# Ledger of designs, part 47: VH-VL binders against q9nrl2r1430to1533

Target 1, 104 residues: q9nrl2r1430to1533
Amino acid sequence: GGVHELSAFEQLVVELVRHDDSWPFLKLVSKIQVPDYYDIIKKPIALNIIREKVNKCEYKLASEFIDDIELMFSNCFEYNPRNTSEAKAGTRLQAFFHIQAQKL

## First folded at step 19 (VH-VL)

Design k190
Fold by OpenDDE, fold request of step 20:
Structure k190 (fold): chain C 104 residues (1-104), chain A 123 residues (1-123), chain B 107 residues (1-107)
Amino acid sequence: as target 1 above (104 residues)
Amino acid sequence: QVQLVQPGAEVKKPGTSVKLSCKASGYTFTSYWMHWVRQAPGQGLEWIGEINPRGGTTNYNQKFQGRATLTVDKSTSTAYMELSSLRSEDTAVYYCARGTEWFQKPGLYFDYWGQGTLLTVSS
Amino acid sequence: DIVMTQSPDSLAMSLGERVTLNCKASQSIKTYVSWYQQKPGQSPKLLIYGASNRATGVPDRFSGSGSATDFTLTISSVQAEDVADYHCQQYYSYPYTFGQGTKLEIK
């Protein structure tokens, strides 16, 4: 993508990471802590991975970047029931993301 | 040394509000979740809510939703819990307790507790 | 809400005996359980987190085990200073909930 778009992706990832509700998404879920996670979630992703992809210029379109972020949230909601702290955090962070994504 | 300092006691009338304080020291206040837990006389513990002092994000026990308000003052490293529409059943010791760091699952543990504030609600 | 039920409500043990405290969850909560010790007139103290991880400074005689719905806190050899109420807590979902507590006394 373009320099401006790449910078926008970088900035958005920074804002997501700094958000109070980023803790479930900072890195991949630990198989040790959650043994059955990868039996259920087939396309695991996290903010550190997305940041890496941004840094490597792997996103050519904003839609590709958005798709990965949405996948991250989708995974969270697929695995975690609504009243879990993970799901609650995900709900708020996703809402924040949707607002910020309007700038892309 | 991590310390959470709370006032010893508060006495309130039914229908009024109280704002309890919890002054933290010995660690980076904004880096850890802060929880509030109460204990009625002779009873078990009841979780009220949590706040992330970094951005002010809160999660509440729905039992207290709309009646309890958690806030922080970063400049003084003080957490607050305001409870409105007080009733006799709110009589309890109210604890603040430090939770996990901001990047961890917030409810994993409460590793440091204040000494608690005894709130007495009576006519 | 997830209900945590502790058993027994109270028990009296002799010094040096093995103590077993139980906590049952109303639904599966994986290993998302912590245990706290509360001595008379004091605030709770963290003993175990994640069902089986001993907190820093907690004596070796304390151990936690269990998963899904059944959890146990064990004191291999109870000491006089262990007189306290013990609370289990789940953090699987909101709201976090505690058991009603178990009171441990020494005969």
Scores: ipSAE 0.908, ipTM 0.954, lowest interface PAE 0.5, mean pLDDT 96
Fold by ESMFold2, fold request of step 20:
Formats: sequence, C-alpha cells, structure tokens
Structure k190 (fold): chain C 104 residues (1-104), chain A 123 residues (1-123), chain B 107 residues (1-107)
Amino acid sequence: as target 1 above (104 residues)
Amino acid sequence: QVQLVQPGAEVKKPGTSVKLSCKASGYTFTSYWMHWVRQAPGQGLEWIGEINPRGGTTNYNQKFQGRATLTVDKSTSTAYMELSSLRSEDTAVYYCARGTEWFQKPGLYFDYWGQGTLLTVSS
Amino acid sequence: DIVMTQSPDSLAMSLGERVTLNCKASQSIKTYVSWYQQKPGQSPKLLIYGASNRATGVPDRFSGSGSATDFTLTISSVQAEDVADYHCQQYYSYPYTFGQGTKLEIK
C-alpha cells in the first residue's frame, strides 16, 4: 500500500521498540540461549525484522503488518508460561499495541 | 565504580509506612533493572520486586502486591521502595540490587548489591 | 511459586577439599539459576548465573552445572575465605525464589 500507511507502520514500530516491555521482542530468540525455542515456534519473528519489512515496503495491506505483530505476541504466549517475565512483557506490550493501532 | 548506597537503619511502628532509598552511581542508571530483596533475621532471601528505571515498569512478588511500591528518580539516580501497613514480620534487612540491562531478561543476575537497610518494626 | 530446595543445610569442610552444593527446583527451570555467596554480616555476592557462567572476578575454583531441575555449585578446593552461606535462585518465572541456603564452615 499507501505511503500514509507505511509512515503509520514505522511510527507504530518505533513506539513498540521504545516501550520498556519490548525487550523480549527486539531480535529473534537465540537458539544458543534457548535451545528448544525453534522446535516449538515455527514462524519466528521480531521487531527488527518487522521494521525492516516496513522499510522495504513489503507490507501491501495493513492487515499483513498487524498479522506479523500479532504473530510475534502469539509466539511469545505459545512458548512462555503465563508467569514468566517474557509473557508478562508480551501481555503489556500487546495491550499497548492495540491502543496504538486504533490511531491508525 | 558501581555503587548502591542505602541508609543503615530505619525504625517504624506497626501500621505505618516506610520509604527506603538506594542511590546508584558509577553506571548509567536507566540502562539496568533494579531489584529489591529482603532478609528477615535468621531467614533466607525473599525477592520483593523489580523496576525498569527507563520507563518505570514494575513487577512485584504477589506476596507484596498492594503494599510495596517501587519508584525511581532519574535525576538523582535513586531507586525507592515504599512498604505500607508495616507489621513486626516486616523486620528485615532490605537490599537493592542491580539487575541486567533493560534489553535482557530481568533477574538473570544481581551483580551489585547495596549494603542493606535494617528495618525494625516494633511497637 | 517454584520451590528451590538446597542440600545439605550445612557442612564443615577441611581446607582444600572439593565441595558440591545441590539445588533442586520443584519444576523445570531450564538453566535459569544463579548462585550467590553471602558472608556473615555482608550482602550477597553473585558467583554464577545461567547455571554455569562465572561472574566477573569470581575465582575459577567456583563452577556451576545443571539443567531442568537439578543444579550444583562446586568449589574445587575450599579456602578459608569461602566460609559463607550459599544461595541458589531461580529467575525462570515470577516470583523469583531463593533456596533456603547452605552454610559452609571450615573445620
């Protein structure tokens, strides 16, 4: 799509990255540090990858951008038990994302 | 030289509140998680909670939820822990401890500890 | 809450002996364990994080190992300065919890 949407996607990604709870999502999970992650999560994604896709205009529809962000959270909740720091961060960041996405 | 400086002691009556301070120096205060841990006399260590000084995000041990409040003052590089509705069972040494950088899993390690504040709660 | 159970509760060792301190988690915590040394009247000091990574400045006689539920701290040759309480801590899930401690003394 439109240039207006691409600017909005970039603005939203920047706000997500700046949030305190972005720390689990900045880069792909390290297989060395978390050896079983990629046995469970088949479509890994992170904010740096989403930001690069926005920069390269790879999202044709707003729904594609939103789907990648929601996939990121879904992966977090699938891998991490509810009471882990990652899951708590994901819950708060997802709530923040939903509020910010309404501004689009 | 990383340092976390705490007052040595506080004495309080049951039912009151206390606000304990932890002055950080020798590192970028907003780049690292800060944790609070207590140790009652003759007992083990008990984690109270953590705060990200960058944006103020907190996570608490459920045991202290509703009584403990973690805050920071970025301009003075000082972390605070306020504990309300004090009981004699709250008598303990209260430590602040530096965690990992904000972009890492909090709690991975506490690499620098304050000397602790002895809080005595007695009528 | 994840319970961290340390064994033994206390021990007395001769200088130069190998010491193994155990820590068992009530559920799998992967390698999310840290070990702390606490000398009498002092705050804890970090020894090991991530089950096996030695913290900066920690002597190489200290090593950690384990995964899932069973973790060990080994002191290959005990020194007089090692008299302390030793705590394991899990940081896998909230709340972070410590074991009850193991007290090490020199005979």
Scores: ipSAE 0.756, ipTM 0.917, lowest interface PAE 1.1, mean pLDDT 93
Fold by OpenDDE, fold request of step 20:
Structure k190 (fold): chain C 104 residues (1-104), chain A 123 residues (1-123), chain B 107 residues (1-107)
Amino acid sequence: as target 1 above (104 residues)
Amino acid sequence: QVQLVQPGAEVKKPGTSVKLSCKASGYTFTSYWMHWVRQAPGQGLEWIGEINPRGGTTNYNQKFQGRATLTVDKSTSTAYMELSSLRSEDTAVYYCARGTEWFQKPGLYFDYWGQGTLLTVSS
Amino acid sequence: DIVMTQSPDSLAMSLGERVTLNCKASQSIKTYVSWYQQKPGQSPKLLIYGASNRATGVPDRFSGSGSATDFTLTISSVQAEDVADYHCQQYYSYPYTFGQGTKLEIK
């Protein structure tokens, strides 16, 4: 049910944050550090935002939660070439997420 | 004070393996990336790879992929680099260097360096 | 791999002169460049990161600038203790790569 899903979402976010490859995703990309980021990425999102949405019970379906996580990775791969540290981290973290998401 | 201590020298024959150590102190070992960089005599610096001591995640220069292995011992705050199938071209000073914190972009900088280990590969 | 080309390979300057060291990337790397100083027989020391940020403890006479492909390390007034090799490094993509280095000497 909803309560079970909420707990599962919370736990999954915690696991994602603790992962070694979470550093690109912990917070929104800084416009100061990456001036052109928001010219390219129109739906920015990060783990701290997703965590807040979970805490506020904004996800009614698991698919909604998954969509936000996938958006986060999609943004990373859209902006960052494959051999960047961001893309490499994203690839591994997404793989981890896909495994964990099967438990939802 | 942050310190990275490395052995002074290693001598190896071609085809063998070596495992270099880097003992860290003066900071939380698991909170920072650790990098390995080498410098052949009279040459520039060459990045080998990085490891996140928190979970053991590694990234390698593909030039060394499959031949270099980075590991850590959290209990002793020691980083290791093993290099196999040694060749004469591997003769160099090998540095360990502390990188950014785990939540920062790796490679941004290497702010503390060991004194380096001179590896000589010769028949 | 991204190639970092430093220039000049070596230079000799008089005390107090302005020193300019250049680093050119084979492709745009935004501002993802760091600079290191390596004195004879010593390990490298971080000077600049993010192209223009001075590391802690680095004298004010050192400064970094540049973006995309062209980067510069400047010593406003070179001192005797600045004799060293200087290395630029990119961290835009794997593998991280260094320039070949510039040797700075005092006349």
Scores: ipSAE 0.906, ipTM 0.953, lowest interface PAE 0.5, mean pLDDT 96
Fold by ESMFold2, look of step 19:
Order: C-alpha cells, then structure tokens, then sequence
Structure k190 (fold): chain C 104 residues (1-104), chain A 123 residues (1-123), chain B 107 residues (1-107)
C-alpha cells in the first residue's frame, strides 16, 4: 500500500532484473520470433512492464504486484516444457523471488 | 577479434580429474554465455554444459551432472571445466564455445569456438 | 534426450552440384535448430541458426529450412572448400544435442 511498500516493490524488481535467470522475462515475448506464443498466453507480462507499473504507482496493494510476478512465472511454465532453458530459469528465479520477498 | 584460447593437450589416468581452461579475449567476457562441448575421436559433438559468467549460473547435460563443474574467473576472463572420475571413454577433444548474449536463449548458437584441448585418458 | 538423426551419413559430390543435407528430430523442436560446418582438423563453425538464419560471413550458397521435426541444409553449388562434416544441433530443450554428422566429399 504506502510509500514503504512501493520502495520494496522497486527493490524486488531490481533484484529480479539483476539475476542471471531474468533473461526470459526482461521483455514481452516477440510474436515474430515465437509466432504461437500469443495463441497460448492470453495475459502476457514481463519485468519491464511490471517495473513501469511500479514507477507509475499502479499497484495499490502488494497482492496486485505479487499477482503480476506470479503470472509472469505461470506464463513461462504454461508455454515452456519443464526441460527447456526458459522453464529452468523460471523455476530458479521464482525461488529467488520468494526468498527476496520475505526479506523486504 | 574474438578469441578463445585453450591448451593443446592433457594426458590423465583413469579415476583422476582434470581442469581445462579457456581464455577469452576481444569481447566483454561477462556479457555472453559460455558452453563446453566435446568430440571423441571420429565421433559427433556432445554438449556438456553452459555457464553465465555474470553470476555463475550453470546448466549441465545430465550425463555429466555430478562429474563436470563449470567455473569462471572474471578477473582473467577465463572459463574452466573440471571433469572428475575420468574414464577412457572421456578421451576427446574438449571445446569451449561462446554462446549468445546474457539476455538471449543460451543455446541459440555457438558463434566462436576454441581450438580444443585433446584429453587422453589411459592407463 | 532429443535425438537428431542426419542423412545421408556421407556423400561425394561433383563441383557445382546442389547438395541437400537432412536432419530429423525425434520430436517437435519448432525451429530451434542450428547447423555447423567442421572442416578436417578444425573446430566447428556456425552456418545457420533458427533453422534458416545465415550467420555472419557465411556464403549465400548455404541456406537452411524446416520446422517441427524435418530440417534441411542446402548448398546451392558445392565448392572444393565445402569439404567438411556438417552437424545439426537442437537447442529447444536440455540437453542440447547434435546429429551424428554428414561427411561431404568432392569426387
């Protein structure tokens, strides 16, 4: 909700972006490079979009921020089989997110 | 010019370990994934694993999980691959190969390769 | 593991002939295929990535195509310097795997 919460969201997003496993999540998936992605994933989201929403104070509740982050991971696991590089990265980054969320 | 320099040869006994080096130059070492690939004499190519030099994240071919260890030394722009519990079947040329930039899918391509180190494992 | 099967195992061609090398994946891998050229005694060299994108500096006589399970590398007019082993490689899922290779010779 308040100013401290928005600062925590910003810090969390920065830590996610810095992580080695952020590469699948930095920007929205390209329809040109992955033509079928948007046939399967109907609520696309990425770290750059989430960061923009934090900067614009568009999250009124912590649950809304957490929902967007978890949607990002859920999309990854829905589209990508578990043995792909994207799914492996998503699993590790999600675990990192859960740990970082406890600290902030 | 991008270069990946590897020592030419290593000879080891079964049951020992080896640590192979790959010295990178001509690019920002921490901006690109690094891969290791081997080729037994007269055989095809076999991917061993990859490492992101930025934070050290690794992914391994399950066949080598527990035996292969990938590391980097950022201060010398050098990648290392250690292989333990050596067997004669590990006799091969071991290549390091530069992958994609850190923000791309790591296996998309290997655009620069070292000349390879010939590892011979024999009694 | 996704098995990449190349055909033929080897072939001998006359200069200037059109060559088609095949690579079949054991399951759908979309377009996540790269092709490498390995000349005798040398390291592999990237030719094609993403099934059809030519790497920098690769002559335009090399082209790639295919999707799902069936992929081809075409050399439109083979030259003496094209004597090499050619490997396809999938990067769709771990572990990344290579085909066994196709050896191209000039007769």
Amino acid sequence: as target 1 above (104 residues)
Amino acid sequence: QVQLVQPGAEVKKPGTSVKLSCKASGYTFTSYWMHWVRQAPGQGLEWIGEINPRGGTTNYNQKFQGRATLTVDKSTSTAYMELSSLRSEDTAVYYCARGTEWFQKPGLYFDYWGQGTLLTVSS
Amino acid sequence: DIVMTQSPDSLAMSLGERVTLNCKASQSIKTYVSWYQQKPGQSPKLLIYGASNRATGVPDRFSGSGSATDFTLTISSVQAEDVADYHCQQYYSYPYTFGQGTKLEIK
Scores: ipSAE 0.750, ipTM 0.917, lowest interface PAE 1.2, mean pLDDT 93
Fold by ESMFold2, fold request of step 20:
Structure k190 (fold): chain C 104 residues (1-104), chain A 123 residues (1-123), chain B 107 residues (1-107)
Amino acid sequence: as target 1 above (104 residues)
Amino acid sequence: QVQLVQPGAEVKKPGTSVKLSCKASGYTFTSYWMHWVRQAPGQGLEWIGEINPRGGTTNYNQKFQGRATLTVDKSTSTAYMELSSLRSEDTAVYYCARGTEWFQKPGLYFDYWGQGTLLTVSS
Amino acid sequence: DIVMTQSPDSLAMSLGERVTLNCKASQSIKTYVSWYQQKPGQSPKLLIYGASNRATGVPDRFSGSGSATDFTLTISSVQAEDVADYHCQQYYSYPYTFGQGTKLEIK
């Protein structure tokens, strides 16, 4: 993509980070604090990593950007049972993302 | 020093509502989750819900979903819990308790507690 | 809801004795347990979080252990000021739930 698409991706990431429910997704999960996480999740990703990829123009298509965001949520739902605070935050943030992504 | 100040007591009639307050001081109010927990006389502790004062996001114990409403006033560093359709079984001490910082798992611990408001619901 | 079951319901101890309080979860909750002390007429006070991490200002005689479903709070040498109800609480999943408590008395 073009410069306008990259600006839209950046704006969307900023909106996700500002949302209250971003807390589980700001940075990669700590191996020290959650030792078994990387035994289960093989493609870890977080908002800080996605933001860096936008800044480096690593997304060629909007679908690639959307795939990374959806991977972030699917990792959350795979690791965390649905009644956990992480899963509830993920559900709400994903719904917010879908609304914002309609504008792409 | 962190303080959470609550009124000592309130008396209400069944079928009415109450709005309980919790005034915070000694820390950055919007940086920490706030929780509400109640304890009926001679009974254990029951978690009601939590609020992120930063943007107002709430999570409720489903038992209280629809009856409890958590809000904050950032300008006065005050958290509120409103409980509607009161009944005698709601008689309890209601505590506010500070949780973790907003970027952490909210229920990890409640490190500072108010002294509680005794709510009595009777005719 | 995850049920937290504490045992014993109450006990009376002599000063200086070692006390072990138990808390069992109805399902695995990893180490997502905290313990609270509630002295008569007072608000709860945090003792332990993450099953074994002592909160700031909590005396060394308090320690916690356990994982999965079985958790313990140990008081290595009971003091007069330890007369209280002790509650375990899980924060693994909603709703957060507390055990019914254990009442500790001094003989």
Scores: ipSAE 0.729, ipTM 0.907, lowest interface PAE 1.1, mean pLDDT 93

Design k190
Fold by OpenDDE, look of step 19:
Parts: C-alpha cells; structure tokens; sequence
Structure k190 (fold): chain C 104 residues (1-104), chain A 123 residues (1-123), chain B 107 residues (1-107)
C-alpha cells in the first residue's frame, strides 16, 4: 500500500465521519448509557479508533482496514434490531462504504 | 432564543396535497434533526417523520410512507412537510419539533416545538 | 409498532399531593422513554428524556424512572401550573410512538 493507500484510508474515514448516518459509529458505545452492550459485543470498535489506527499506520493491507469497518457494522447489526435508528443508519452508511471502498 | 414558526391554519379538500412550513431561528438549523408530529382533535401525538437538514437523510413512519415528504431549505432555515392524497382523518394540528444534534441518536427528545398548524380536510 | 399505554387516563389531585403517572410499553425498550407536558392550547414541552433525565429548566418536583416496560413520571408536590396533559414517548425503534396521554387536573 504505502503512502497512497494510507491517504485513501484517511480520506474514506473522513467521508464516513461526515456522513449523516455516522452518529452511531463516531465513538465507542458508552457502558453507562448502554450497560449490556459489552456483554454482547466482544470486539468493540468505532470510527475514532479506526482513524487512530490509520494515523499510526497500523493497516498494512486494505483488507485489514476493510475488516475493521465491517466489524463496526457487524457489531451494530448484532446488537440493534433492524428497525432501530442505529440499524437504519448503519445500513445506509455501510452501503455508502461499499461504494467508496471499491475505489481503494 | 430557539423559535419554530408555523402558519396558523390550512384548509384543504380531500384528495389534494398540502405543504406545511416550519421556519427555524435562534440556532444552527443544519445541526439538529427536525421532526414532524401531529395531533388529531382530542387525541394523542403521532410521529410522522424526521429529517437531518445537514445532508437530507429522512426516516418516516410507515403509516405515512409514500404520502408524506420531508424537505428543508437551508438558505431560509425552513423545514417542510408535504402530505398528499389528503383525507378527513388527516385533520389535525401538525407540529414541527427540533430534535437532537446530528451526531446524537434521533428521537431521544424533542426540545423545542412550533405552535402547530391546524390542517382541516373537508369537502 | 410499539404501543405505549398510559395510566390513568385522567386524575384530579389536591395541591401539594404526590402525583404518579404510569407508562407501559408493549415490549422492552430499555430506558428509551421521554415525557412531555402539554397545557391547554399549547405545544408539548419536554420534561424527561432517557427515562430519568430532567430537561433544562424543568422544576425539581418532576422526576422520571423505570426501565424495560414500566415507566413512571412523578410530581413530588403538584402545583396549580401543572394542570396539563402528559405524554410518554418511546424512541427505541421506528416508528417513534406516544402514549394516549394522561390528563391531570387540580381539585
């Protein structure tokens, strides 16, 4: 990948954060607000964590970056029923991600 | 101070359409979800839908899906709700209500409300 | 859709009395409930969100509690200005739904 791939990851994260449907994913779920979340979700992740990993050059392959993004959505759909605002936002954001990821 | 201003009343015939307006002021219009809620005479509140003025994302009550359309004009800080194929049971006061910020869970609360527009549908 | 059922439909209380309003959800909705006050001829006003959080400017005599399916709005000492309809609302899933309302009057 190198510098060009890193820049692509950075740009994609920026676009995801700016999306209307990013609000469930901006930061880790609060255990205070959602007490049972971490009893169910064992690999929590969020866009701010992914952004930090990108900035630290922790992704050697595009597939590793994509895996973390997909994990983020998987967690959302595992915890939230389909008719919740979180799940609806996740569905739209994931669709957007899949389109943008084709450019990587 | 936050204000949501709505027209007082609208009178329509069955089968027609109406477009209700909600002019927002006193805050950053694009930073908060906008909701629409109606209340038939002597009845409870009914949620119609929500819109994120930032990017235009909407969610609707399926009861109104295909018949209600939410839009915004960012240049005038005005939200709109268009309701088509009007029927007598659509007679109600229609409120716009400010929701949470765009980065928060929508529906958590509606903290500011317009005064409502009375829509009367009659032949 | 999630049905929110309020009880009682109406009640009349004396000034200074403790008032308890109930809201029951047709399924578990965690703590995703808000309460609103609506005085005659006025728009609703936010009182409580997240089941137990008092909105800004709301008097301390108002409090909310509950989780899962049973929720309560309490007025520790009812005042004359508290005459209104009270609405509970869930935001757990679409569509957001309200209870049918409780009418509070003063004797």
Amino acid sequence: as target 1 above (104 residues)
Amino acid sequence: QVQLVQPGAEVKKPGTSVKLSCKASGYTFTSYWMHWVRQAPGQGLEWIGEINPRGGTTNYNQKFQGRATLTVDKSTSTAYMELSSLRSEDTAVYYCARGTEWFQKPGLYFDYWGQGTLLTVSS
Amino acid sequence: DIVMTQSPDSLAMSLGERVTLNCKASQSIKTYVSWYQQKPGQSPKLLIYGASNRATGVPDRFSGSGSATDFTLTISSVQAEDVADYHCQQYYSYPYTFGQGTKLEIK
Scores: ipSAE 0.877, ipTM 0.947, lowest interface PAE 0.5, mean pLDDT 96

